VH-VL binders against q8zy40. Designs and how they scored, part 20

Target 1, 190 residues: q8zy40
Amino acid sequence: MIVGVVDYTVGNIGSVLTALKRAGAVPVVVKGVEEAGRVDAVVLPGVGTYEAAYALARQFKEVVLEKPTLAICLGMQLLFESSEEGGGQGLGVFKGRVERIKARKVPNIGWRYTHVVKNSEIIAEGYYYYLHSYGVRWGENEAYTAYIKLEEKYVAAVERGHIIGVQFHPERSGRTGLELIKRFLAVAKR

## First folded at step 5 (VH-VL)

Design R12 (framework fv_regdanvimab)
Fold by ESMFold2-Fast, scan of step 5:
Formats: C-alpha cells, sequence, structure tokens
Structure R12 (fold): chain C 190 residues (1-190), chain A 127 residues (1-127), chain B 110 residues (1-110)
C-alpha cells in the first residue's frame, strides 16, 4: 500500500517515512493535492510550525475527507477549527480549538499513559511518546477516542470514519507506535 | 499525618443500596495528581478493587460491578462516597478506601499505588 | 476470575530468603507498573513496593521487587516472624481500564 506523507513543513519527516516502511507500507513524499489524490492513504506529519503547516495543509482538506488519513501531533491539531498558536482556522474536520496546555511542565515531553474511552481498531491503550505545547481540551464528543491526564485532560486521539488523529508521535513510540501504524494500514486496506 | 476513615452501615439487607463514605485529612482532592479508591475483601478472600476517582473527577469502576457502582467526591468536605445497588450476601466484606497518587516523582506515572489505606469497615449483608 | 496469579502460600524459617511470584499478561504486568502490599492479620494492607522496584519511606531494604516480561517478583531477605502476613501484587490492566490484584500469598514463618 502506497502512503503519501504530506510535505507542508520544513521539519524532518525521516522518522515517519522509516516507521511506515517498517510497518509494511510504501511511503512517498507528496507536495501537491494531485499527487496526494493518487496514493492509497495519507499521513499529515507532526513537525514544523502551525503557521507553515496551516498554509499548506489547507490545500489537502479534500484529500483528508476522501482518503484514509493518519494525522500526527501538529497534523491532528490542523484537523480542528482553529489554534491559539496562530495560523488561522485549521481544516475544521473536527470541532474545537487548540489551546496552550496547562501542565506542571510545558512542553509536555515524554512517555504518557493514553486512556482509551471508545473501542478502537487502531488506538490501543498504553504508553506513547508526546512532545507538544498545545493541545485540545477533553470533553464530550463522539469523535474523541483517547485522552491523557496533565493538570487537565487533553485529547490524545480522535476518530471519525477513515480519519485518525493522534496527539502523540507513533513514529517515536517504539513497538507500541509501530503496532498502531500497522493497524492503521490494515484498516485502510479495507 | 494522612488519614482515611470509612463509615456507613454495618448491616444491609438483600436488595438494598449500600452507601459508604471515606473521610480523609492531610491531603485534598483539589490538588492535582491525587485520587481515592475503594477496595473490598470478603472474609478469608483476596482483595478486590471496586472503583476510584481522581482530582479531575475522572472515574473508574471494576467491569463486573460497573452497573451497580457509583463513585463521587465532595472536595470541600474531603469526602469520597461509594454507592452499590442491589446488595447480596456475597457482597459481605470489609470495605477499604485508599489514597492514590497519579503522578510519581517524574510527573507521568498513571497509577502510583495505594499508599495510605483506611482501617476498613465491615459490611454484612443478611436478612 | 483473578487476572494475576500468585502461589497460595509460601513458608520459610527466620533468617531465610523467600520470593513470591505474580504472573499476568501483556495488558497488565507486561505494559504497566507493579505494586506489592503486605497485610498483617486483622489489619489494612500496607504498600511495600511501587513502580516495580521502589520502596516507600520506612520500608526496609529486605523487601525488593522486580519485573520480567509478564511476571513480577517480591523478594524478602532476612525473614522475621513479623513478616508473617498475606502479600498481594497489584497493577493496572489496560484492556479492562481497571486496577487488578493477585489472589494473595500467605507467608508463614516457621
Amino acid sequence: as target 1 above (190 residues)
Amino acid sequence: QITLKESGPTLVKPTQTLTLTCSFSGFSLSTSGVGVGWIRQPPGKALEWLALIYWDDDKYHTTSLKTRLTISKDTSKNQVVLTMTNMDPVDTATYYCARIEYYDSSGFLPYYGMDVWGQGTTVTVSS
Amino acid sequence: ELVLTQPPSVSAAPGQKVTISCSGSSSNIGDNYVSWYQQLPGTAPKLLIYDNNKRPSGIPDRFSGSKSGTSATLGITGLQTGDEADYYCGTWDSSLSAVVFGGGTELTVL
């Protein structure tokens, strides 16, 4: 299965490409919407600034709505309506706003236990690696699949149909992250 | 200096609802990173976890009893209340409440352990 | 049904060493931290070990914990008559979203 990794930031996507290869996919870097339209699934990576990512990711909204999508960290945040970090309205796939997190230590860095509240074929409860200063506050929402507990609860994963967003970095989460990517690919093949 | 004490009826009839209160001092559920759990132990049997509640009102219940259990907190009174419906003689046990630290020294462990326990209260379910 | 398995009993003489095992699965011991509790006759349980191998203040270094794969072990060296008690392992089970305890091990000091 061919998986397009959207190149919308200056950040290094090498770890995402490597993780996809290890999970059994054929990753390709996509720079435009026509290119992304031809792959089997897409990944919105989680490296870069909101401003740079927002400007380019907006062009991929139709692809996200049409194809299996895994959105990582910043990629997940772009799926919401807006962000305090700047860069405007996001893609608006999920309702809500990205806010600066309230935690004992910011940024939230390290392995955090991810609590799953909804049965998921892709998101398994357990430890994943986090690195972020902004997040989506937890609340009642059918799409909210998992949370982490800082001083307040924050969304760790969202799902709606073929669209999966995660606040953590599966490409940096060892075997746990690799298994998540494998489950994403298995579901996407259906 | 941290203490917890269980209170409630010592005798309950079958089909009645049990309400137990855990009153504590030396800590507050207004402070992030702490919680209170309930554990029971039938005579001569093993420990069985029932429920817990954290500072942020996050609640967990054992799967086998989930539909019968309600846990709530009153932060201003330093109390946590457990309610169990439809009591049966098999529910006869000593009921404990215990303090739970969510954060360890690194700030991320989700379950620290139950570091301070109440003395327990014995509940007998009999007609 | 118990999710964590402990031997029902163990016995040894004063001054000896004993180990108590706790066996589970990937969703509990494998992926999470283990705690151990001591329950003296007629008393509430007391935390002995947390985070697999750490001791709370006031717990002697005669008590130790370890974890390998899906199993955990409580070790007691220099056994004393006052160690006669029931010992329980406990952990979080990710698949159940629940705290689980072992069935307990009765330590008899002969």
Scores: ipSAE 0.050, ipTM 0.680, lowest interface PAE 7.3, mean pLDDT 88

Design R13 (framework fv_regdanvimab)
Fold by ESMFold2-Fast, scan of step 5:
Structure R13 (fold): chain C 190 residues (1-190), chain A 127 residues (1-127), chain B 110 residues (1-110)
Amino acid sequence: as target 1 above (190 residues)
Amino acid sequence: QITLKESGPTLVKPTQTLTLTCSFSGFSLSTSGVGVGWIRQPPGKALEWLALIYWDDDKYHTTSLKTRLTISKDTSKNQVVLTMTNMDPVDTATYYCARIPYYDSSGWLPYYGMDVWGQGTTVTVSS
Amino acid sequence: ELVLTQPPSVSAAPGQKVTISCSGSSSNIGDNYVSWYQQLPGTAPKLLIYDNNKRPSGIPDRFSGSKSGTSATLGITGLQTGDEADYYCGTWDSSLSAVVFGGGTELTVL
């Protein structure tokens, strides 16, 4: 399966490309919507600043709505309605606002147990690696998939059909992250 | 049921290298979040943490002994091995291995609580 | 030198309550989770409390933990002769990247 990784031209996507290869995919770097239209699935990586990433990612909204999508960290945040970081508009795939997290240490760095509350074929409960200063507060009335506990609960994963967003970095989460990517690829092949 | 057991020599001469093996059952170091640590206790003294290793081969050692300590795992054999070089009579202690059941989910740092301990093995360093 | 400070000993009669303190700094207790261990004479330590205030399965509710700022407390109510042991606090120290234990408190049940 050919998986297009969107290049925001701001950060390094090497670890995502390597993780996709290890999971059995053929990753390609995509810089425009035409390139993304030709792949089987899309990854929105977790690198760059919100403002810079949004300026590029907004071009891919229709691809995200059409193709299997895994959105990582910043990529997940771009799927929400708005953000406090860097100018504030998101793609609006999921309801909610990205805001600066409340935690004893910011950024939230390290391994965190991810609690899954909505059944998912892709998101398994367990430990993943996190590195973020912004997040989406957990809403008890929202249909979010998974959360982490800091001083408050924050969204760890969201899922809507073929669109999967994760706040953590599966490409940096060892075996647990690799298995998540493998499950994403298996579901995407349907 | 989860069990851990330490094995190795009970008597070591000064300047020699100590090798201790922790053999365990009821869990695997292929499971995400799990780890195994080593702790020692000299006769009549406090617990002193030495080293730990996690499922993903991430390793930590006490700073005062770091250059003398090596920790490794063999996931297929359910074993963790601690090696300490240049043994001295002050290293005489009971050595324990213990399971670290998970990383902390609540958001600041990994969980370093040790929920199941081996019985300990006594190592005497003398000539 | 110990990074976490505990009183060296505490004593009380059966049925009474005791409290054992553990004092540290921001890099250890302040920013991290505290565990407590019981060591009966001649035995390996046993986990009593994890995540500041949680009990493993099989630990009676007479044992409790709490944390405030850079200090943690182990409480034992309804003391029994079988509680006579050494008690240790433990946590992660972020500045040392190391697990640290307190010096231990010997509980004597009179």
Scores: ipSAE 0.000, ipTM 0.471, lowest interface PAE 14.6, mean pLDDT 85

Design R14 (framework fv_regdanvimab)
Fold by ESMFold2-Fast, scan of step 5:
Order: structure tokens, then C-alpha cells, then sequence
Structure R14 (fold): chain C 190 residues (1-190), chain A 127 residues (1-127), chain B 110 residues (1-110)
């Protein structure tokens, strides 16, 4: 399976490319919607600031709606309605707003236990690696699949059909993250 | 410093509901990062975890007994209550409550061990 | 049913060393932190080890923990008669969303 990694970030996407390759995919870097239209699935990586990433990522909204999508960290945040970071609008795929997290220490850095509350073929409960200052507060929503507990609960994963967003970095989460990526690929092939 | 104590009936008849209260001091469930769990131990047998509740009212129950168990907290009284329905002689055990720290003062330590235990209360289920 | 396996008993003489194993799977020991508890006869359990290998304040360094893959071990050196107790491993199981304990190991000091 050919998986397009959207290159809207100034940061390093090498770990995402490496993780996809280890999971059995053929990763390619895509810089425009035409390229993204030709791959089997897409990944929205999670490096950079919300406002800058949104300016580039907004062109991919229709691709996200049409193709299996894994959105990581900032990539997940871009799928929501709006963000306090940069005061920006989001793609509006998921209901909710991204806000600065209320936590004992910000940014939230390190391994955090991710609690799964809905049946998921892709998101397994366990420890994942987090690195973020902004997040989506937990609430009752059919798409909200998993949460983490800081000072408050925050969305760790969202799902609707073929669209999967995770606040954590599976590409930095060892075996647990690799297995998640493998499950994403298996489901995407259906 | 930190203490927990279980209280409730010591004798229960089959089919009745058991209610146990864990009263504690030296910490508060108004403080983020802490929780209280319940564990039981039948005579001569292993420890069996039953349920836990965290500061944010998040609750977990063992799968095999989930439909029989409820756990709740009264933060102002420093109490956690466990209720178990449909008691049976096989539920005869010593019941413990224990503190669990989800994260500590040095940062985030997810799913810390049960560091302080109550003395336990023995519940016998018979005619 | 128990998902963590411990030997039912171990024994050694005073001053010797002993190791107690705890075997599980990827969803419990493999992916999560392991704790160890000591239960003296007639008493509540006491936390000996948390986060795989850390000791609470007041636990002597002759108690140690380690984890490799889906197995964990508790080591006790310089055995004393006061160490006679049941020892339990415990962890979180991600597939069950539950705390799980091993079956316990009875340590006899002869």
C-alpha cells in the first residue's frame, strides 16, 4: 500500500516515513492534492505550528474526506473546527476546538496512558508518547475514541469511518505505535 | 501520615447487596492525580482487583464482576464507596481499599502502584 | 482466571538470595509498569516495587525489580526470617482495561 505523507511542515517527517515503512507500507512524500489523490491512504504529520500548518493543509480537506487518513498530533488538531494556537480556523472534520492544555506541566511531554472508551480496530489502549501544548477537551461525542488524563481529560484519539486522528506520536511510541500503524494499514485495505 | 480504613457489615446473606466504605486521611480526591481502588482476597487465595475511582470521577471495574459493582466517591467526606449486588458464599473475602497515584509531585507517573492499603475488612457470606 | 503466572512457592536459607518470576503477555507486562507487593501473614499487602524497578521510601535495597519483554522478576538478597510472606506482582492489562495480579508466591525461609 502506497501511503502519502503530506509535507506541510518545516520539521522532520523522517520518523513517520520510517515507521510507515516498518509497518509494511510504501511511504511517499506528497506536496499537493493531485499527488495525494493518487495514493492509497494519507498521513497528516504533526510538526510545526497550527496556523502555518493549516495554511498548507487546508487544500487537502477533500482528500481527507475521500481516503483513509491517519492524522498525527498537530495533524489531528487541524481536523477540528478551530484552534487557540494562532487563532485559526480548522478543517472542521470533527466537532470541537483546540485549546491550550490545562496541565501541571506544559507542554505535555512523555509517555501517557491512553484510555480507550469505544470499540476500535485501530486504537489500542496503552502507553503512547506525547509532545503537545494544545489539545481538545474530552466530552461526549461519537467520534471521541480515547482520552488521556492530565489536569483535565483530553482527546487522545478520534475516529469517523476512514478518518483516524491521534494526539500522540505513534512513530515515536515503540512497539505500541508500530502496531497501531499496522492496524491502520490493514483497515485501510478493506 | 496517610491512612485508609474499610467499614461495613461483616456478615451478609446470599442475594443481599454489600456496601463498603473506605474512609481516608492524609490526602484528598480533590487533588488531581490520585485515586482509590478496591481489592479482595478470599481465605487462602490470591489478590483480586475489583474497581477503582480517580479524582476526576473516572471509574474502572473488573470485567467478570462489572454488572454487580458500583464505585463512587464523596470528596468532601474523604470517602469512597463500593457496592456489590447479589452476594454469594464465594464472595467471602477480606476486602481492602488502597490509594493509587496516577501522577506524583515530580511529574507524570501514569498508573502508579497501590502505595498505601487499609487494614482490610472481612466479609462472610452465609445463611 | 489469572493472566500473570508466578511460581506457587520458593524457599531458601537465611542469608541466601531468591528470585520470583512473573510472566504475562504484551497487553499487560509488555506494555505497562509492574509493581510488587509483600503480604506478611495476617496483614494487608505492602508495596515493595513500582515502575518495574523503583523502591518506595523505607524499602531496603536488598529488594530489587526488573522487567524484560513480557516477564518481570523480584529479587531478594540477604534473606531474613521476617521475609516469609506471600509476594504478588501486579500491572495494568490494556486489553481488559483492568488491574491484574499474579497468583502469588509463598516464600519460606528455612
Amino acid sequence: as target 1 above (190 residues)
Amino acid sequence: QITLKESGPTLVKPTQTLTLTCSFSGFSLSTSGVGVGWIRQPPGKALEWLALIYWDDDKYHTTSLKTRLTISKDTSKNQVVLTMTNMDPVDTATYYCARITYYDSSGWLPLYGMDVWGQGTTVTVSS
Amino acid sequence: ELVLTQPPSVSAAPGQKVTISCSGSSSNIGDNYVSWYQQLPGTAPKLLIYDNNKRPSGIPDRFSGSKSGTSATLGITGLQTGDEADYYCGTWDSSLSAVVFGGGTELTVL
Scores: ipSAE 0.012, ipTM 0.626, lowest interface PAE 8.5, mean pLDDT 88

Design R15 (framework fv_regdanvimab)
Fold by ESMFold2-Fast, scan of step 5:
Structure R15 (fold): chain C 190 residues (1-190), chain A 127 residues (1-127), chain B 110 residues (1-110)
Amino acid sequence: as target 1 above (190 residues)
Amino acid sequence: QITLKESGPTLVKPTQTLTLTCSFSGFSLSTSGVGVGWIRQPPGKALEWLALIYWDDDKYHTTSLKTRLTISKDTSKNQVVLTMTNMDPVDTATYYCARIEYYDSSGWLPDYGMDVWGQGTTVTVSS
Amino acid sequence: ELVLTQPPSVSAAPGQKVTISCSGSSSNIGDNYVSWYQQLPGTAPKLLIYDNNKRPSGIPDRFSGSKSGTSATLGITGLQTGDEADYYCGTWDSSLSAVVFGGGTELTVL
């Protein structure tokens, strides 16, 4: 399976490409909508600044709505309506706003236990690696699949149909992250 | 110094509701990263976890007893209350409350260890 | 039913070393931290080990913990008569969203 990884900044997506290869995919770097149209699934990586990522990612909204999508960290945040980071717009796939997190230490760095509240074919409860200063506060929402507990609860995963967003970095989460990517690929092949 | 103490009835009739209170000092459930759990031990048997509540009012209950268990906190009184409905002789046990820190000493990861326990209160269910 | 398996009993002489095993699965020991508790006769349990291998203040370093895969081990060196107790492992089970304990191991110091 060919998986397009959107490149916000050349050279930053190496871990994602490596993780996809280890999971059994054929990753390709994608910078334009026409390239994304030719792949089987899309990954929005968690690298770059919000403004730079939005500038590139906004052209992929239609692709995200049409193809299996895994959005990682910053990529997940881009799927929301807006962000306090740079006062930016999001793609508006999911309702909500990305806000600076309230935590004992910012950024939130390290392994966090991720609590799953809805059965998911892709997101398993357990520890994943986090690295972020902004997040989406937990609340009532059918798409909210998992949370983490800081000073307040924050969204760890969202799902709607073929679109999956995760706040953590599966490409940096060892075997647990690799298994998540494998489950994403298995579901995407249907 | 952290202390916890269980209180409630020592005798309960079958079908009645048990209410146990855990009173504690030396910490507060106003502080992020802490919780209180309930564990029971029937005479001569193993420890069985029942329920847990965290500072943010997040609650967990053992699956087999979930419909019978309610856990709540009163942060201003430093108390956690466990309620268990439809008591049966098989529920005869010593009931403990214990403190848990959600975050480890570094402030990043939960360890789920119950570091300070109350002395326990024995509840006998008989007619 | 218990999801963590411990031997029902172990025994050794004073001054010797003993190990107590705790076996589970990926959803509990595999993916989460393991704690160990000591319960002296007629008393409440006391935390001996948390976060797989850390000791609370006041716990002697002759008590140690380790974890490999889906199994954990409590080690006690220089056994003393006062170590005669029941020992329990405990962890979080991600599939159950629950704390689980082992069945306990009775240590007899002969």
Scores: ipSAE 0.006, ipTM 0.584, lowest interface PAE 10.8, mean pLDDT 87

Design R16 (framework fv_regdanvimab)
Fold by ESMFold2-Fast, scan of step 5:
Structure R16 (fold): chain C 190 residues (1-190), chain A 127 residues (1-127), chain B 110 residues (1-110)
Amino acid sequence: as target 1 above (190 residues)
Amino acid sequence: QITLKESGPTLVKPTQTLTLTCSFSGFSLSTSGVGVGWIRQPPGKALEWLALIYWDDDKYHTTSLKTRLTISKDTSKNQVVLTMTNMDPVDTATYYCARIEYYPDSGWLPYYGMDVWGQGTTVTVSS
Amino acid sequence: ELVLTQPPSVSAAPGQKVTISCSGSSSNIGDNYVSWYQQLPGTAPKLLIYDNNKRPSGIPDRFSGSKSGTSATLGITGLQTGDEADYYCGTWDSSLSAVVFGGGTELTVL
């Protein structure tokens, strides 16, 4: 399975490429929508600034709506309606706003227990690695699949059909993250 | 002060099973991001990695010896145990255990660098 | 079998500089981070460099690391007689799912 990793031209995507290879995929770097049209699934990585990532990612909205998608950290945040970070606009795939997190220490860095509240074929409850200053407040929403507890609850994962967003970094979450990527690939092949 | 110490038999006969224990202090495998690995060095030869176990029980083994190697931890005792089956004279070596710490800025990485090593224990395999 | 290549030996005089190379492929050095270890005669290895170019606490700044493509280098400036040791590079190999070490380089300070 060929998986396209969107290159925002800022930040290192090496760990995402390595994790996809180890999960059994053939990762390719994509910089345009035509390239993304040729792959079996896409990954929106969690690297770069919101402004730079949005500038490139906005051209891929139709690809995200049409192909199996795993959106990581910043990638997940781009799927929401708006953000306090950078330019403010998101792709609007999911309802909600990304805001600066309220926590004793910002950024939220480290392993956090991720509580799964909806049955998921891809997202398993457990510890994942987090590195973020912005997040989406937890609330009632059909797409909200998992949360973490800081001083307040924040969205850890969202799902709608073939679109999966995670606030954590599976490519940095050891075996647990690798198994999540493997499950994403298995579901995407259906 | 972080310390690790290897213990086990110094002489093993061919076909026997080797069990080595790494006992440590100054850190805990209940702490996120830490792990312990095993490395061996035959006399006058290069370092050879054998196995690694992390705080979350994630385990890695060298491919050439995978079927012979088992690594486990006892977090409450501060111990990591390596078991190697069907010993052969070629397995004669000094065996080391070492601490590894996973760091966020290294990304997804089963091996980061082993910062504190035990003194090593020499195992001779002969009849 | 070794997948990382180091020169078997290097030598220089006290006060001089040496560079020890470690050559691999895309699946090991190319895609991953490199560590360097110093092994004094009769002792356990000591971590000298991790994450390509970072020094643990207590390692002098005359030791440095770098990585370019599929090769890594350990630099030692201001050589001292106490630097006589074997030096090993190490990294992860993604294709083998294993830690790999170089063959080691014996440094002699003449």
Scores: ipSAE 0.000, ipTM 0.481, lowest interface PAE 13.3, mean pLDDT 86

Design R17 (framework fv_regdanvimab)
Fold by ESMFold2-Fast, scan of step 5:
Structure R17 (fold): chain C 190 residues (1-190), chain A 127 residues (1-127), chain B 110 residues (1-110)
Amino acid sequence: as target 1 above (190 residues)
Amino acid sequence: QITLKESGPTLVKPTQTLTLTCSFSGFSLSTEGVGVGWIRQPPGKALEWLALIYWDDDKYHTTSLKTRLTISKDTSKNQVVLTMTNMDPVDTATYYCARIEYYDSSGWLPYYGMDVWGQGTTVTVSS
Amino acid sequence: ELVLTQPPSVSAAPGQKVTISCSGSSSNIGDNYVSWYQQLPGTAPKLLIYDNNKRPSGIPDRFSGSKSGTSATLGITGLQTGDEADYYCGTWDSSLSAVVFGGGTELTVL
């Protein structure tokens, strides 16, 4: 399956491309909505600053709503209504606001146990690698699938139909992350 | 039963380096969320936190002494070592090591506190 | 310099009640959990309260903790002579990335 990776910025996309190849996909870099219209699924990677990523990602809102989507870290944050980072607007796919996390150490870096509270074909409970300074506080919401507990609970994964967002980096989460990407691809092929 | 015990020199001369070892039993620093910290208490004064190390080798040091402090662990030996350089008479104190309460399997929780302490070792800095 | 403030001493008679305060700021008590420690003369500190108001196994229910805003309180009811000790509050300070302790409160049971 052909998976379009949205390119907000240079650098980090390589690990996402490699992870997708290892999971059995054919990754393609996309910069415009016409290119994204031609792929089977899309990935919003977790790279760059919020403002830079939003400037490019906002054109892809309809693609996200139409095609299987995996949104990683910053990519997940872009799916929400707004962000404290740069005072930015989000795509508004999910209700909520991204805010600076309250934790013993910021950024939140390292392996964290991800607690799954809702059955998912894609998100499995376990340890994933995190690297973020902003997040969405846990609350009552049908789309909120998993959380991590720092000083407060933060959203680790959101899911609505074909749209999957994760706060962690599956491309950096070893075998556990690779298995998540494989499950995403399997579901997307249906 | 969880136990911790401090060991090292009881007398240190000014400008020397202090090395203290915390040996423990009843838990492992391979367990997620577990840490060991060092605290000191000068005679008749308050507790002062110095440093801590977590299972994942994440380390923290008090800001005022950061450049003088090194903390390390040997998980296989159940030991944590604190090194403090350039000792001064004002560093005379009882030095404690203590276990940091671990988080449960649901994830990282805020600092819980130091649930079990060693007996302490007294270090005098004098010529 | 301490970032958490406790009264230097408190006193009461056996059977009475006493409270010990601990005042900080948003970066420590406000945003984090508070622990309390008892130090009997000549001994290492012992954990009395963690997570603001929870007791470890073996700590009697006459010891209690609470937190409101940037302040925490340790309560001791039914005072016994064996409670004569120094009491310390402690928490994490997010701005310092450090454990901080109060200055300690000497409890004298008359």
Scores: ipSAE 0.000, ipTM 0.468, lowest interface PAE 15.1, mean pLDDT 85

Design R18 (framework fv_regdanvimab)
Fold by ESMFold2-Fast, scan of step 5:
Structure R18 (fold): chain C 190 residues (1-190), chain A 127 residues (1-127), chain B 110 residues (1-110)
Amino acid sequence: as target 1 above (190 residues)
Amino acid sequence: QITLKESGPTLVKPTQTLTLTCSFSGFSLSTYGVGVGWIRQPPGKALEWLALIYWDDDKYHTTSLKTRLTISKDTSKNQVVLTMTNMDPVDTATYYCARIEYYDSSGWLPYYGMDVWGQGTTVTVSS
Amino acid sequence: ELVLTQPPSVSAAPGQKVTISCSGSSSNIGDNYVSWYQQLPGTAPKLLIYDNNKRPSGIPDRFSGSKSGTSATLGITGLQTGDEADYYCGTWDSSLSAVVFGGGTELTVL
């Protein structure tokens, strides 16, 4: 299956491309909505600044609504209404705002146990790699699939239909992350 | 014009399985953000939500009846089917189906309100 | 158990104003949108308010909704005899992953 990785950032998407290939996909870089229309699924990567990413990502909102989507880290944050990072606006797919995390150490860097509270075919409970200074505070919401505990709880995964957002980096999470990507592809292929 | 109509047996014996069909027109369950839910109301009592199903086959059931309830859709026929096992006289009620649409530019939530309801079908459970 | 609490009944004279309360918790009203339904005797419920305070087309502005914290209210001004009905609040409960309704309030126009 052909998976489009949206290129909206000045950051390196190489690890995402490599992880998708290892999971059995054919990854392609997508720079516009026309290119995104031709792929089977899309990935919103987690690299870059919120402000720059939003400027490009806003054109892909309809693609996200129409095609299987995996949104990683910053990509997940773009799906919310707004962000404290740069005072940015989000795509508004999910209600809520992205705020600077309250934690002993910021950024939140390292392996964190991810607690799953809603049954998911894609998101499995366990340890994933995190690297972020902003996040969505945990609350009761049907789309919220998993959380992490810092000094407060934060959304680790959000899910509705064909749209999956994760705060962690599956492409940097070893076998656990690779298996998540494989499950995403299997569900997307249905 | 959007319409929904419930159909199924009006009399059910204790321990039997109830199957109700919601047939609708004026919208499709292939449309993003659209769903159909089932609600019941025993005589003289409050509304009780039972289950709902969305365009993407995402399903929800009330916790107290979850093991007895199955909800499914046939998008090509514009139908949603609710099945409830092991019927009891306390399940005597009017059963409604209703349309739900939750997504728009304001964001994603599972429930904004049930905007169009069927007329209801009365199911009596007795021997 | 009842998750959303409404008064069982309210009454007022024609032309007067009433408010109907709906009390819940952070997992339902606190985090989610509230809807209100009117049920005339012998009929299916009708959506009166959605998204806390919005009216569907055809609902007069005599009906209004509001939400503060974990409570919501339905306001009805200029009461008419045709407003005699049961009124239900409804919302999503995130902890239950379920739609929840209040117990209903019977409005009598004296």
Scores: ipSAE 0.000, ipTM 0.446, lowest interface PAE 19.3, mean pLDDT 85

Design R19 (framework fv_regdanvimab)
Fold by ESMFold2-Fast, scan of step 5:
Structure R19 (fold): chain C 190 residues (1-190), chain A 127 residues (1-127), chain B 110 residues (1-110)
Amino acid sequence: as target 1 above (190 residues)
Amino acid sequence: QITLKESGPTLVKPTQTLTLTCSFSGFSLSTSGVGVGWIRQPPGKALEWLALIDWDDDKYHTTSLKTRLTISKDTSKNQVVLTMTNMDPVDTATYYCARIEYYDSSGWLPYYGMDVWGQGTTVTVSS
Amino acid sequence: ELVLTQPPSVSAAPGQKVTISCSGSSSNIGDNYVSWYQQLPGTAPKLLIYDNNKRPSGIPDRFSGSKSGTSATLGITGLQTGDEADYYCGTWDSSLSAVVFGGGTELTVL
């Protein structure tokens, strides 16, 4: 399966490309909507600044709505309505606002236990690697699948149909992250 | 110095409800990263975890007993209360409460260890 | 149900070293941190090791822990008569959403 990784041109996507290859996909870099039309699934990577990434990502909103999508870290945040980072707009796929996290230390860096509240074929409970200063506060929402607990709870995973967002970096989460990517590919394939 | 102490009845009849209180000092459940759990140990048997409550009022219970267990906290009194319904002779055990501190410099790691334990209170269930 | 397996007993002479194993699966030891507890007869358990291999303040370095795959090991060197106790491993099981303990190992000195 061909998986398009959206290149925001502001960060390095090498680890995402490598993880997708290890999971059995054929990753390709996608910079425009035409290229996205030729792939089986899409990944919104977790690198770059919110506003710069949003400027490029907004053109892919319809692709996200139509194709299996895995959105990682910043990619997940782009799917929400808005962000405190730069006062930015989001794609509005999921309701909610991205805000600066309240944690003992910011950024939230390291392995965190991710508690799964809603059954998922893709998101498994366990430890994943996090690296972020902004997040979505946990609350009542049918799309919210998993949370992490810092000084307050934050969304760790969100899903609706074929659209999966994770706040952590599966491409940096060892075996646990690799298995998540494999499950995403299996579900995306049908 | 951190201390925890269990209190409650030492004798319970079958079908009754057990209520145990954990009173503690030297820390507060208003401090983030801290929780209190309950563990039991039947005579000559292994440790069995029962329930946990943390600073954020999140509650966890062992699956096999979850319908029988209720855990709550009173942060102002430095107390955690465990309630267990429908007691049976097989529930005869020493009941411990213990502090759980979510480790560490790498962030919040739930249930890594129970670092300070109460002395335990023995509960006998018989007619 | 058997979630974490420990040998029921182990024995050695003073000054020797002993190793106590704890075997589980990917949903517990494999994916999570392991703790070890010492329980002297008639007393509450005492934390010996947390986060796989770290010692709380006051625990001498003759106690050590390690983890490999889905198994964990507690090592005790320079064995003393005061080490005669029950030892338990413990961890979080992500599939059960619960803390699980091993069955315990009784250490006898001579």
Scores: ipSAE 0.006, ipTM 0.548, lowest interface PAE 10.0, mean pLDDT 86

